# VH-VL binders against o60147, part 2

Target 1, 175 residues: o60147
Amino acid sequence: MLEKNKYLYIFRHIQTNQVLLSQGNVLKKTALFQLPYPLQKPVAPNGMRPAKLRKDHWVPLLKVEFPNESMFQSVFMQLLNYRKYRSVQPLTSDLLKLPIPVRRRKIMRQEVPNTIADLADILNKEKFPENSVRLQLSDKSDSEYADWPPSVQIDSEEIKLSRGFREKTTVDEAR

## First folded at step 1 (VH-VL; framework fv_dargistotug)

Design f17
Fold by OpenDDE, second read of step 2:
Structure f17 (fold): chain C 175 residues (1-175), chain A 122 residues (1-122), chain B 106 residues (1-106)
Amino acid sequence: as target 1 above (175 residues)
Amino acid sequence: QVQLVQSGSELKKPGASVKVSCKASGYTFTSYAMNWVRQAPGQGLEWMGWINTNTGNPTYAQGFTGRFVFSLDTSVSTAYLQISSLKAEDTAVYYCARDYLEPGTYDAFDIWGQGTLVTVSS
Amino acid sequence: DIQLTQSPSFLSASVGDRVTITCRASQGISSYLAWYQQKPGKAPKLLIYAASTLQSGVPSRFSGSGSGTEFTLTISSLQPEDFATYYCQQLNSYPTFGGGTKVEIK
C-alpha cells in the first residue's frame, strides 16, 4: 500500500523507553539494529538490545504522516543520524560517576524526549509546506517537548494503536 | 463525544434489499477502519468484514461475499452496509464498529454503533 | 479461520464472587485477543485488548491474562452491573469471536 510508505511510526519500549523508528505501523526485526548496543541475550531490558523482537513490548509513541515517501525517507534518515550523533557524544561528568548499567538506563530514558525534539528540529529545517505533515501522539503532552514548525499539524486525537496489533490480510491463506 | 449512530430497524421481505447506515461523529472518520458485525437472534457475534475509510476498499469475510456490499460517504462520515436478495437467515442485528485504521493491522473494536435490527420475514 | 472456544457457556454467580472465563484458540494467537461485554439489547463494549490491557474507563476489577492459545478474563469481585454476556475476540488473523459466556445471577 502506498499509504504505508509515507507513515513514520516511533515506538517506545514499555520497560526501557528505548525508541525505534519504523516505516509503517509494523515493527520489523531489522529495527532492532537501531539500538546502540549489540544484540544480547536475554531480552531487554537486561540485554539492552533484545535478541528477538517482541512486538508486544513496544507501543507507538507517535505517528507522522508525510505528503510522500521521499519526505519520509529524508526525515527518517536524519532521525537516525541524530541518534547516532548523540550516541557518540562525550558523557557528562555526572553520568561518568554512575555504574555502567545505571548510566545506560538513564541515557535510554532520554530517548523519548530527545527523539521528539530531533523530529521537530529536522522538520523545522526541512521547511515543508504548511500543514503538510500530520503528527499524532500517543500522549498529547509529548508534543510539548518541542516547538513545531507550521508544516506540522498536530492531530487533536491521540494515537490509539497499542501493543498486540496484528497485520491485516486481504485474503485468508487458509481459505 | 465519539460515537457511531446506525439507521433504524428494518423489516423486509425475502428477496428485497436493505441498506444500513452508520454515521460517525466526534472523531476523524478516515482515521479508523469500519467493521461490520452480525448477530443473529440469541447467537454470538460474527465478523462480516471491514472497509478502508480512506480508500473505500472493502474486505469481506467468508460467507459474506456477493450479497453484502460495504460502501462509504466520507462527506458525511457515514459507512453503509447493503444486503441484497435478503433471506430469512439474514435476520439479525448488524453492528458497525471502528478499529484503528493502519496499514495492515487489526485492532480491537473500541466504538460500536447501537446496532440495526434487520428482520426478513414473508 | 481461527476458532475460539469459551468456557463455560453459562456461569451462575453472586455479587462479590470471583469469576473466571476462559477462551481457547485453535492455534496460537500470541496476545492478539480482546474481551467484550454485551448486555441485552446493547452493543458490545470493549473491556480488554492485547490480552491484558484494560480499556480506558473499564473498572479495575476486570483483568485479562494469557498468551498463545489459552486466555482468561477475570472479574475479581462481581458487581450487579457485570451480569452480561462476555465474548473473546482474536485479532491474529481475520477477526473471530468466541461463542460467548453468559454470566447470570445465582
Scores: ipSAE 0.025, ipTM 0.650, lowest interface PAE 4.7, mean pLDDT 87
Fold by ESMFold2-Fast, scan of step 1:
Structure f17 (fold): chain C 175 residues (1-175), chain A 122 residues (1-122), chain B 106 residues (1-106)
Amino acid sequence: as target 1 above (175 residues)
Amino acid sequence: QVQLVQSGSELKKPGASVKVSCKASGYTFTSYAMNWVRQAPGQGLEWMGWINTNTGNPTYAQGFTGRFVFSLDTSVSTAYLQISSLKAEDTAVYYCARDYLEPGTYDAFDIWGQGTLVTVSS
Amino acid sequence: DIQLTQSPSFLSASVGDRVTITCRASQGISSYLAWYQQKPGKAPKLLIYAASTLQSGVPSRFSGSGSGTEFTLTISSLQPEDFATYYCQQLNSYPTFGGGTKVEIK
């Protein structure tokens, strides 16, 4: 990517509603981990079998533009921490009553509202200048999952979907 | 191959410090959290905490605050555990182990380092 | 913290035996439970996650069951390479391990 970055892209799975975070307009390799199957075992001594990210299953959820890299890093770090801490918190009694496959499906379906709420919470705690953070969504109704601070301006135009992403990521490109 | 390789055994005196390394290879380092697990001689496994490999933010379990420091060098895909003011009760094998960083996926420590024996004796 | 109690702490068994190890949680952990095998001088190896899902490459003689607070690891026909210490681990909150079960040859 760039030497410094001030953009955050968030993607969602069209069927499961699972969410992925990415720097710029490039899907992270972690997208493959959101699939129901385990990672491919290495079939060669040096890494995984070559595979391409299935971009037709993932669409942009939202794009966030920060005024500088420092603000981007702060929010990105906090968002990752919110997601990790959520994974280690005790589940509600209602979820504990469900079979694992049903529970996982319900948890996955909540990732979009949870991620949007987490982002808004982080931005509300930060004291950014008015209208300094620009939010662009693929579906404007998703902004209703949270109350946004004065620092956030939501674009009137939704993200224009192309037939696919410009770049592809393979699981074996990192050794 | 996906693996975690730890530094060699250490013999230290009480009051000294030690720094254990855990070098990752065969996967994207920043996609997995790194956990530290302690095992005292003849005892079971004890989770010490984890570090977010993307942000560098550590979280310590109760009982492992103060003298224990988790850190990273992402340029060489290596995690570190530093223990200061060593005590005899710190004698143990220390393991690093990865788990998937994103919530809602595989909740398990699927790859472990071979362990580093730290012996503290006068 | 969530406490895990394993039983038995030690057992002697012969090749071909059916071995059962139990793990009880101090509070409900749903199915966020993993099982590990540790051989002397080696790191633990993941056998089962999500209480009952077998890790890729692990022999089918290993199986896990249970949910909530009571969990079981079963080895249907013990092999020579299975003599080891077994640990359960919960991942519903901050991870904790059971005390371990040592399986020795009779």
Scores: ipSAE 0.000, ipTM 0.462, lowest interface PAE 15.8, mean pLDDT 78

Design f5
Fold by OpenDDE, second read of step 2:
Structure f5 (fold): chain C 175 residues (1-175), chain A 122 residues (1-122), chain B 106 residues (1-106)
Amino acid sequence: as target 1 above (175 residues)
Amino acid sequence: QVQLVQSGSELKKPGASVKVSCKASGYTFTSYAMNWVRQAPGQGLEWMGWINTNTGNPTYAQGFTGRFVFSLDTSVSTAYLQISSLKAEDTAVYYCARDEYYDFWSGYFDYWGQGTLVTVSS
Amino acid sequence: DIQLTQSPSFLSASVGDRVTITCRASQGISSYLAWYQQKPGKAPKLLIYAASTLQSGVPSRFSGSGSGTEFTLTISSLQPEDFATYYCQQLNSYPTFGGGTKVEIK
């Protein structure tokens, strides 16, 4: 297992495109508290059941390696603050014209690009040393959502998914 | 209701290939990972690996690399297990099982196919 | 990989008996353990997950307990339909199963 303390993983929900932040590659149920909107309840044979963290419903969007835990924590908290701030901003007139469910879906669909942009903005402000932050994306095209500062080194390799919620390790590849 | 329906029993010669299907219904196919479990005659259960039904990315357990291939046809909510270069020791019942994740590494298997017997005999 | 050892491998009991099956893990797996029931010619059926949570539709006579390395499945009063093979499964890492416990009629 990777050292989690300096690694930021951002996960994307495979259906709603909602975003969760994680310290390390293991997504914990407490991460669900990050969500501004509740997840769709899964259909159970005997009706609806309480929402659980379904790790197979979340895939890594990107991985960030920071020089140390302190830098990670700073960026992590700022990301959460950005999300909170966005959630309280007035809705555009176009969105207000839509039914609430449709509106929510549209907002959720923007979480991925917004989060990526937020990350870039935060890193731009932090002015970390050049190439001190390593960014790996599950989809390289997602890097286009923002301009990255010199502190960010974008890896050419995409994240290799394993178990739907973590990156494959050398041990996994050897199996 | 959730159902996993697998293809029928297979009788194959050594060296041949077989492809077992597992058709899912009653739920969103791409929202749940699909696992494959093998059970040799009179033996216990052995996890073979899983496939992410959304990405199509397979993960194979140790001992099930090379000749075993997981695949999908999401348009018909079906998962497939292909075994190539069949050996006598591949004789077993093969199950598909839906993965219910709740935490940590993996979930439990809450729904199973009825199993597909693959017999490899000369 | 994590090895699970079930005991006993075979158990003879009568209807109405209290039955206890043990599953021991080679290392700590917290509460990441499930129990399955399998009848001849049928697929396994999930009974309990997270060591002690009863799956929907499973009779209350089934219960699970334990954490860390030792777990127990208990059938408070064995019914005719409970004669089967039971498996524990850990999900703290890549899934592995116990060897199974066959509950037979005495």
Scores: ipSAE 0.016, ipTM 0.594, lowest interface PAE 7.4, mean pLDDT 86
Fold by ESMFold2-Fast, scan of step 1:
Structure f5 (fold): chain C 175 residues (1-175), chain A 122 residues (1-122), chain B 106 residues (1-106)
Amino acid sequence: as target 1 above (175 residues)
Amino acid sequence: QVQLVQSGSELKKPGASVKVSCKASGYTFTSYAMNWVRQAPGQGLEWMGWINTNTGNPTYAQGFTGRFVFSLDTSVSTAYLQISSLKAEDTAVYYCARDEYYDFWSGYFDYWGQGTLVTVSS
Amino acid sequence: DIQLTQSPSFLSASVGDRVTITCRASQGISSYLAWYQQKPGKAPKLLIYAASTLQSGVPSRFSGSGSGTEFTLTISSLQPEDFATYYCQQLNSYPTFGGGTKVEIK
């Protein structure tokens, strides 16, 4: 078991609030397949280049540490499944009354509270050992979107956005 | 390079109409939303609404329905603001401002026109 | 719609001073807040978006913080070119602007 495989890294888009889930502390371009709404549209076949992952547009939201890889894989797969089902659900009548651009913006902005609520729901159902799952947020107030089970411990120290999820090196620790 | 160039200042009498233009260059016009923002003399910024440059559909903020009309001419990459039945309280600088995302807002106005002063006086 | 209240409305400062401007929202807007700088006779210029992200080309002395309903713009060491009016803007719904903060030379 690789130590890195027990961490879930959750990113949010700085402009749209869309959320990406990652198994590593750096986003890969394949993560864009999680998005229900494209960030870039082609104008013409010879016009716009293919969409690129703009890593500078994605910042840390939440880091989750699991006690082992098995628990990580279970929760990660369930989160992806929740997001898939949300993407195909009928829209409420209130949302359908909004212009399409405003509607999409509201839906995208809800991804942060929705992802946090989904994570809490999964952890409540799984019955993990007390204090076995550690959450570290970039903004601790985001933890208020859900009620957490006894298995969860929320870190008092927030993630500093300037480094993304990069771990401190021995050189950084010495400075 | 991205530019939004607005038409020149206008001096109008009450009851007249005015049409302000905002010509875009340096990017694909129909891939970005266009916003209109008003600033009365000595006052702050007031968002008037936006137009979807891909569909041509305008959305007006409360207070800017009726006399205010947003339109486009995509063939010349230009957005227009028309104000009918001008009143003294319409005296203001009118700005166009781009939203960087395609047919929905990115959440910030990254490029602005230089502004068009519309003065309404007898 | 969402109302933004800026404080102070006016601020007198000297070159080299640390300046802080606050923006309060009437309801939660997450991090959907931008800051603009406007100089007399000029269009506004985007400084910060997503509450804390510095726009390309904007000096590092500008920084933003906050989430939810309370936001702050900080200029760590005021320069002559920074004397301007600053506006916050929320983007959580249809856009609204704060009333502005005029930063004048002392």
Scores: ipSAE 0.005, ipTM 0.464, lowest interface PAE 12.9, mean pLDDT 81

Design f6
Fold by ESMFold2-Fast, scan of step 1:
Structure f6 (fold): chain C 175 residues (1-175), chain A 120 residues (1-120), chain B 106 residues (1-106)
Amino acid sequence: as target 1 above (175 residues)
Amino acid sequence: QVQLVQSGSELKKPGASVKVSCKASGYTFTSYAMNWVRQAPGQGLEWMGWINTNTGNPTYAQGFTGRFVFSLDTSVSTAYLQISSLKAEDTAVYYCAREDYSSSWYEDYWGQGTLVTVSS
Amino acid sequence: DIQLTQSPSFLSASVGDRVTITCRASQGISSYLAWYQQKPGKAPKLLIYAASTLQSGVPSRFSGSGSGTEFTLTISSLQPEDFATYYCQQLNSYPTFGGGTKVEIK
């Protein structure tokens, strides 16, 4: 059988609370295109440079295990689309009254609650089989940002990785 | 090869309705958002909104609420733009353009355009 | 709500010329800017995204630069097939297009 992704890896920024979605357990530089507000200045003092991925600034938020690649792709694409939809919505009057840097920090800090709520909404709409989707969180209290459908099983064990990226699955087949 | 093929030109009277189609091929339809862009004769490009091809949820730019409706038929990989109560100012070429969910919000492939002419 | 101003609106040029088009945003858009080429009677084609990344299949004579509020599209040596209208588009919020720059033969 072909190896296919069935895990969604979700990372959060340690300072801003911004969220990045990954199909693999290691973040790639291209994931930065998901961010509406870049964390780094796009122009460095010595010239023009694209934003740089600092892996040490991103920690695991949660891991979602799907029974197959088809379900993974459906949920992953919908979650990216939910994020796009949020990024183009008009700002509320309260947010418009704030200076731009304060406004951006407030919006960024809401990405963790919003991503978790969006994931739960997608899973509630999809009507997957009972206990078919497994969630493992770094902080179980983050699961309280949403009401989960019967299709979701939340792992009792939290993610305890001490590094800025998740450990790759040991390649036991590489004998 | 990626293709977006749009329906043919339409000549309508004020007050009529029109439905423009955009048929996708050469890629997984639900992996890309579909954007709609309008261009009045001799004028520039104007973004109208987009539709989520996985959920069917549309988002409209400020000037395109009410009379404009985005919809899909995923079984035939086709997106639709419907305009009701047509006015002379709706005369334009209407383009569909795809956008990748996974990495960017730029429109990488465009349909050939559908000219809608509204005149009496 | 973000306005893009392109300059010049019209440009007369000869084959072999270096052409520069500017796009200015009414507020900061980081590098979320794309450039499109449109020939008469044809659909736009993506040339550049993320301000400076060349789309696959686009000739290397095209280049983009800039960030924040000031962006440029450069054609290093204009070819006959490059006579077209060029548009910038911001993608930092609700997408908006610049007014276009028409590049005509002298």
Scores: ipSAE 0.006, ipTM 0.488, lowest interface PAE 13.8, mean pLDDT 80

Design f7
Fold by ESMFold2-Fast, scan of step 1:
Formats: structure tokens, sequence, C-alpha cells
Structure f7 (fold): chain C 175 residues (1-175), chain A 119 residues (1-119), chain B 106 residues (1-106)
């Protein structure tokens, strides 16, 4: 099935607060490949590859509706690039001082505020028309992690999605 | 590509001091912590502590405070271990070992520096 | 500090044997456990991290298992180059090593 989409869904892990981006209202196993470099090993017990996607462990953080597919694609790609850039930066001195499990917990907890700030920065740079982008947050207080441009209309209505969906593909099929 | 090269063996008298070097190459020195591990002759591995290569702040394991000092020269990607007031029980092979970027394990080790303390 | 107890301390085996080494932690360490191999006169080499993940370049005959407080390193078919001392290490807190297991030729 070919999908053209103008919706971005962002999910949060209930224990670690790690963040996954999705182009639809379902999480596919391939979304786990988005996890930043520093956090892949704790999430994947086999070290190299993301572990099994557990539907009960991921909840919607926010949903963004764009006026068209072109704007969606631009923002989605920029957000992925921001996350990639952040993941390859050197660890701060304070983080290197901490024991490994404390360090990982602190890094993971920052993914929610970091992702929200990155999204807002991208939207401020793009200068879309007033009220053209609809942002739905599961928790409206998360909007306070950033200053939003006039292009963004914020609400906190429940995000409707196909909860618990996962693809049953092998790593070879996922590509 | 990644290498940790340590200075040569040292023979010292009790009460002297020694400074062991560990030169890193093949990676960004300040992105990874450096650990020091000791192994007395015929004994097991003993973690001594680590140093934050970005700030120079050391953390010492219990038993390695006072006489042991970790330091850096980031301009030459080198970590140092200095031991003052040497005692016979300090006789050991001293290893430097890199902490992976997330602190998961010690993926690269220096070849070791034998420090012998005898009268 | 978290104490790691390895058993056995010494093991005599022949080429082709299956060798099992255990490591027990004094408190829960999740999967933050690594295994190292040390040959005489050489620095330790990382074999396994995160309890069960094989380091790149390490032969597939090595495997690790366990979580929490009970961990195992297995060598499925011992080779001549595997005669060495093996150490477990926890990284859930400030690092500590097990006492080591020396694998000697029978």
Amino acid sequence: as target 1 above (175 residues)
Amino acid sequence: QVQLVQSGSELKKPGASVKVSCKASGYTFTSYAMNWVRQAPGQGLEWMGWINTNTGNPTYAQGFTGRFVFSLDTSVSTAYLQISSLKAEDTAVYYCARDLEYGDYFDYWGQGTLVTVSS
Amino acid sequence: DIQLTQSPSFLSASVGDRVTITCRASQGISSYLAWYQQKPGKAPKLLIYAASTLQSGVPSRFSGSGSGTEFTLTISSLQPEDFATYYCQQLNSYPTFGGGTKVEIK
C-alpha cells in the first residue's frame, strides 16, 4: 500500500521517555532504527539491532497535521536530521562523570523536551501561514518546552491511533 | 585505527613517584572517558577509577585516593597516572582503557605498564 | 561496591570441549555485564557486553547469557587459542571485576 501523508506522530516510551517518529498512526518495527546512537545498546539487548517492538510500552506524545505532504516531508526530514546531529555530539562533562545506568536514564529523559524544542525550532524557521499547522499534545504542559510560531495551532484533545499495531517482519524484510 | 599506547616499564624504590602515560589515537579523545585498571602479579583485575577527558575531572575507586592522581594533556590526546610515595604493594601492571561513548564497556585497552617497586 | 563471584576459579579442559563459566553479582545489575579474555602477558580483550552481545571480531563459539544476578559465559567448542583467564565485569555502578577463571589445557 502507497501512502501520501500530511500527519506526523511522535511516540514516547513509558519508562525511558525515548522518542520515536512515525509517518502514520501506527508504530512499525522499523521505527526503532530511528533511536539515537547513544541509546541503541540499552534498548537492544543483543547490542547491534533494536529489540522487539512492544506495543504496551509506547504512547502518543504528539501529533502534527500539516497543510500538505510537501510541508510534512520537509519538517519530518529536518526533525530526523536534528536528532541525528544531536546523537553524534560529544557527551557533556557532567554526563561522563555519572555511572552508566544513571547517565543513560538522564539522556533518555531529555529526549521528550529535546524533540519538542527541535520541532518548534524547525517550524519557526519555515514560517508557514498563520494557523496552518495543527499540533495535538497528549499533555498540553509539554508545549512549554518551546516557543511556538503563529503558524501553529495547539490543542490537547486525545490523539486517536491504532494502539498496539506492529508489523511482524524480519529484519531482512524491514530493510 | 583506535589505539592506546602506554609508556615503558618503570623500576622504582619505595618512597619515589612514577608517572605512567597513555596516548590515544584514532578517535576524538574528549568524547570518551579513560579508565585505569591495576593487576598485581598473578592477581586479577582491579578498577582504580576514571577521568572525564572533556573536563579533566577524576573519580577514584575506594582505596585509590590520596597517592594516585589522574590527569590529561588533551593537546596530545594523552592521559596520565601518577603514583606518589610508592610502596611495594603498588607493584603491578597498570592499564588504561577507553570507556565506550555510552559507558557500556572497555572496548580498547593499552598494552599495560609494569611498575616494579623494590629496594 | 558490587561483588562479582566467578566459578570455577580454575578449569581444566581439552580442545573441542564445551566450557561454562558463571558470574554471580551481590546485587541486581540488569544486563550491565561484560566478559573479557586475558592471555598471558597481554591486555584483556572485550568478548561480550550487555551480558549477551558478541563484540565484533569475536568468534561465534563464545556466547553470554543471564540477567540480574546470574550470568554465564559459554565456549561451545574450545580451541587452542582459548586457553586464557576470563573475567566478568559489572557496569551498573562503578565498575568491579570478578576474580577470574583460568582455563587450562587438560
Scores: ipSAE 0.005, ipTM 0.471, lowest interface PAE 12.8, mean pLDDT 79

Design f8
Fold by ESMFold2-Fast, scan of step 1:
Structure f8 (fold): chain C 175 residues (1-175), chain A 121 residues (1-121), chain B 106 residues (1-106)
Amino acid sequence: as target 1 above (175 residues)
Amino acid sequence: QVQLVQSGSELKKPGASVKVSCKASGYTFTSYAMNWVRQAPGQGLEWMGWINTNTGNPTYAQGFTGRFVFSLDTSVSTAYLQISSLKAEDTAVYYCARGEDYYDSSGFDYWGQGTLVTVSS
Amino acid sequence: DIQLTQSPSFLSASVGDRVTITCRASQGISSYLAWYQQKPGKAPKLLIYAASTLQSGVPSRFSGSGSGTEFTLTISSLQPEDFATYYCQQLNSYPTFGGGTKVEIK
């Protein structure tokens, strides 16, 4: 279920590069329904189900902090709509020439740049106050997939993959 | 009751051309890809390529560019394989086989009976 | 180009024997591997897809296992009708087949 909050947590799959959106800092199994490329048709053969959620296979991509719940919900819903829109578009002829497994892998690899571009597009269309939206990335080079509006401030610190989206990190003397 | 029925055996001279047909029935033709697989006498299976039945776009494996052409006629649910400038090494059984777009891992679930093409002087 | 190596290339076994055939990929293919049975003069028949999922209508004595680069087809109790050549196939990239394993019942 949707929770009232002002943070959007975005995860990526370490092997496929598929993206999952979450309202909490830990993925729930229901997030798997966001995947645009299920392994089987919805009416799958007996015993075959969508892949089980393996937490160790999903790592932080980025975290977005909004100034309030209203802005969070607006952007989150628009981002989900952008993803739905992409999933129903006709495939290009170049992609259709590829064997199905190769085509799927290529499409899945594009989910990271597509999600980042979509987020930036939504934020550029909204008229949010300057520096009111904070972005923290696991790899700051991923910010290069888009041009960001003045409302966005990109955090200089990257998210540590070893701790996921944990907000509080124990200071280690070994550093 | 899914069936793939291929045309009969062919005996051709080197330099000739041949066109093998594969007629599908019992399913929506454009919902599945059609693959072509070759097997030389006493040898293993070799994937030649596939054709997208919805768009008509073919994809050829590296060894099958040039002389081999995949085509289809959706009005009669039939896929075709044409081989030009036949060589003795083209002697093989040619199979059509259905691949599922929505099941990435499903393999080729239905196969034609095969068409023997013999190329000899 | 992903290469598949099958072992053994040939085996003879008695009815009731447990038969194991191995397929090794030159690089990781996840679970995108299928197994086929081909009897003399016939088209191949899909036995297993997604490495371990049995195709509808295939006898339960057939099973598949593995992921990544090492895969196995097992026939738990060989029957006379299992005389055939078995092929693995990867579907992670441009499809390629293994060289085949001929199983003869004596």
Scores: ipSAE 0.000, ipTM 0.476, lowest interface PAE 12.9, mean pLDDT 81

Design f9
Fold by ESMFold2-Fast, scan of step 1:
Structure f9 (fold): chain C 175 residues (1-175), chain A 119 residues (1-119), chain B 106 residues (1-106)
Amino acid sequence: as target 1 above (175 residues)
Amino acid sequence: QVQLVQSGSELKKPGASVKVSCKASGYTFTSYAMNWVRQAPGQGLEWMGWINTNTGNPTYAQGFTGRFVFSLDTSVSTAYLQISSLKAEDTAVYYCARDWGEYEAFDIWGQGTLVTVSS
Amino acid sequence: DIQLTQSPSFLSASVGDRVTITCRASQGISSYLAWYQQKPGKAPKLLIYAASTLQSGVPSRFSGSGSGTEFTLTISSLQPEDFATYYCQQLNSYPTFGGGTKVEIK
């Protein structure tokens, strides 16, 4: 059987630290709908154009390989639900003390630690087989934001993406 | 073309409720926060609060907790302001305004909805 | 709550005049200040954001300056269409507006 759709890619913005989830190794413009605030200002003299996805401003944060599509769908759905839940919770008193632009930057900066913690929490709740989920990070120190369950195998090699965020394969490396 | 179109003027008695709509077009509704601003006759602008159009989470300025409710219908790109138990002091023009997240400015405004509360 | 004080509240000017409006914040707001123009019966229109950045489509005679607690909106050569009420707004915390400055024909 074909084991397609078993990879989750997570990207971060180089300036804001905002996070985008993707089911493929290339970000689509529709991923921008995950963001509450525009990344670009209007450029049209008589109106605003839609925000443009600048792929050069997004870098891979981590890649998760699941043993099958069912596990992928379960975790992906739960991660989206965690993000939704976080967005509707009351802000902490520490955040409410901050000016709105400072507060927004701090919330955005926290998306990387929060997403990693949420992913780990979901995987800890699911009782997947030992070493069945492979986690590969761009910066291995980001794995320290959470305690990982026995089901997770953290790859010693960091993510290496080519031009346009295309993932390198063994075939590409042999050329 | 980016625009916000609000519902028409309302004349209400004290104790009634009113629901003002703000329909967005020409942009991705959920990519911008929506703000509500009040202006009493002959007075200045007063920020009431905002709603996160992606999550539906509202935040109210201190003077606008309780009787004021912000809500959304994302399927029709519309934001709503509901005011319950209307008082004469609620007489004002109510504006919706889009939040320009990166630079913190309200770049697109609705035309305003006059709500008059009188006996 | 950050308070913004605009001065003057009213001014009378002639076409061609240089007009200056000041906005003072009760505490530091960095450059998180916007300026709006409002004509009678109309919604406010964004003129300037980030204290000094001119909004697309706004005439170059409008300029903004300042940071921290003192900000200025300048109209270098007043035109007939510029007679309006002007508001400053801070977005460094929960947004607040200044009291407005009405610019009337002399």
Scores: ipSAE 0.000, ipTM 0.471, lowest interface PAE 14.5, mean pLDDT 79

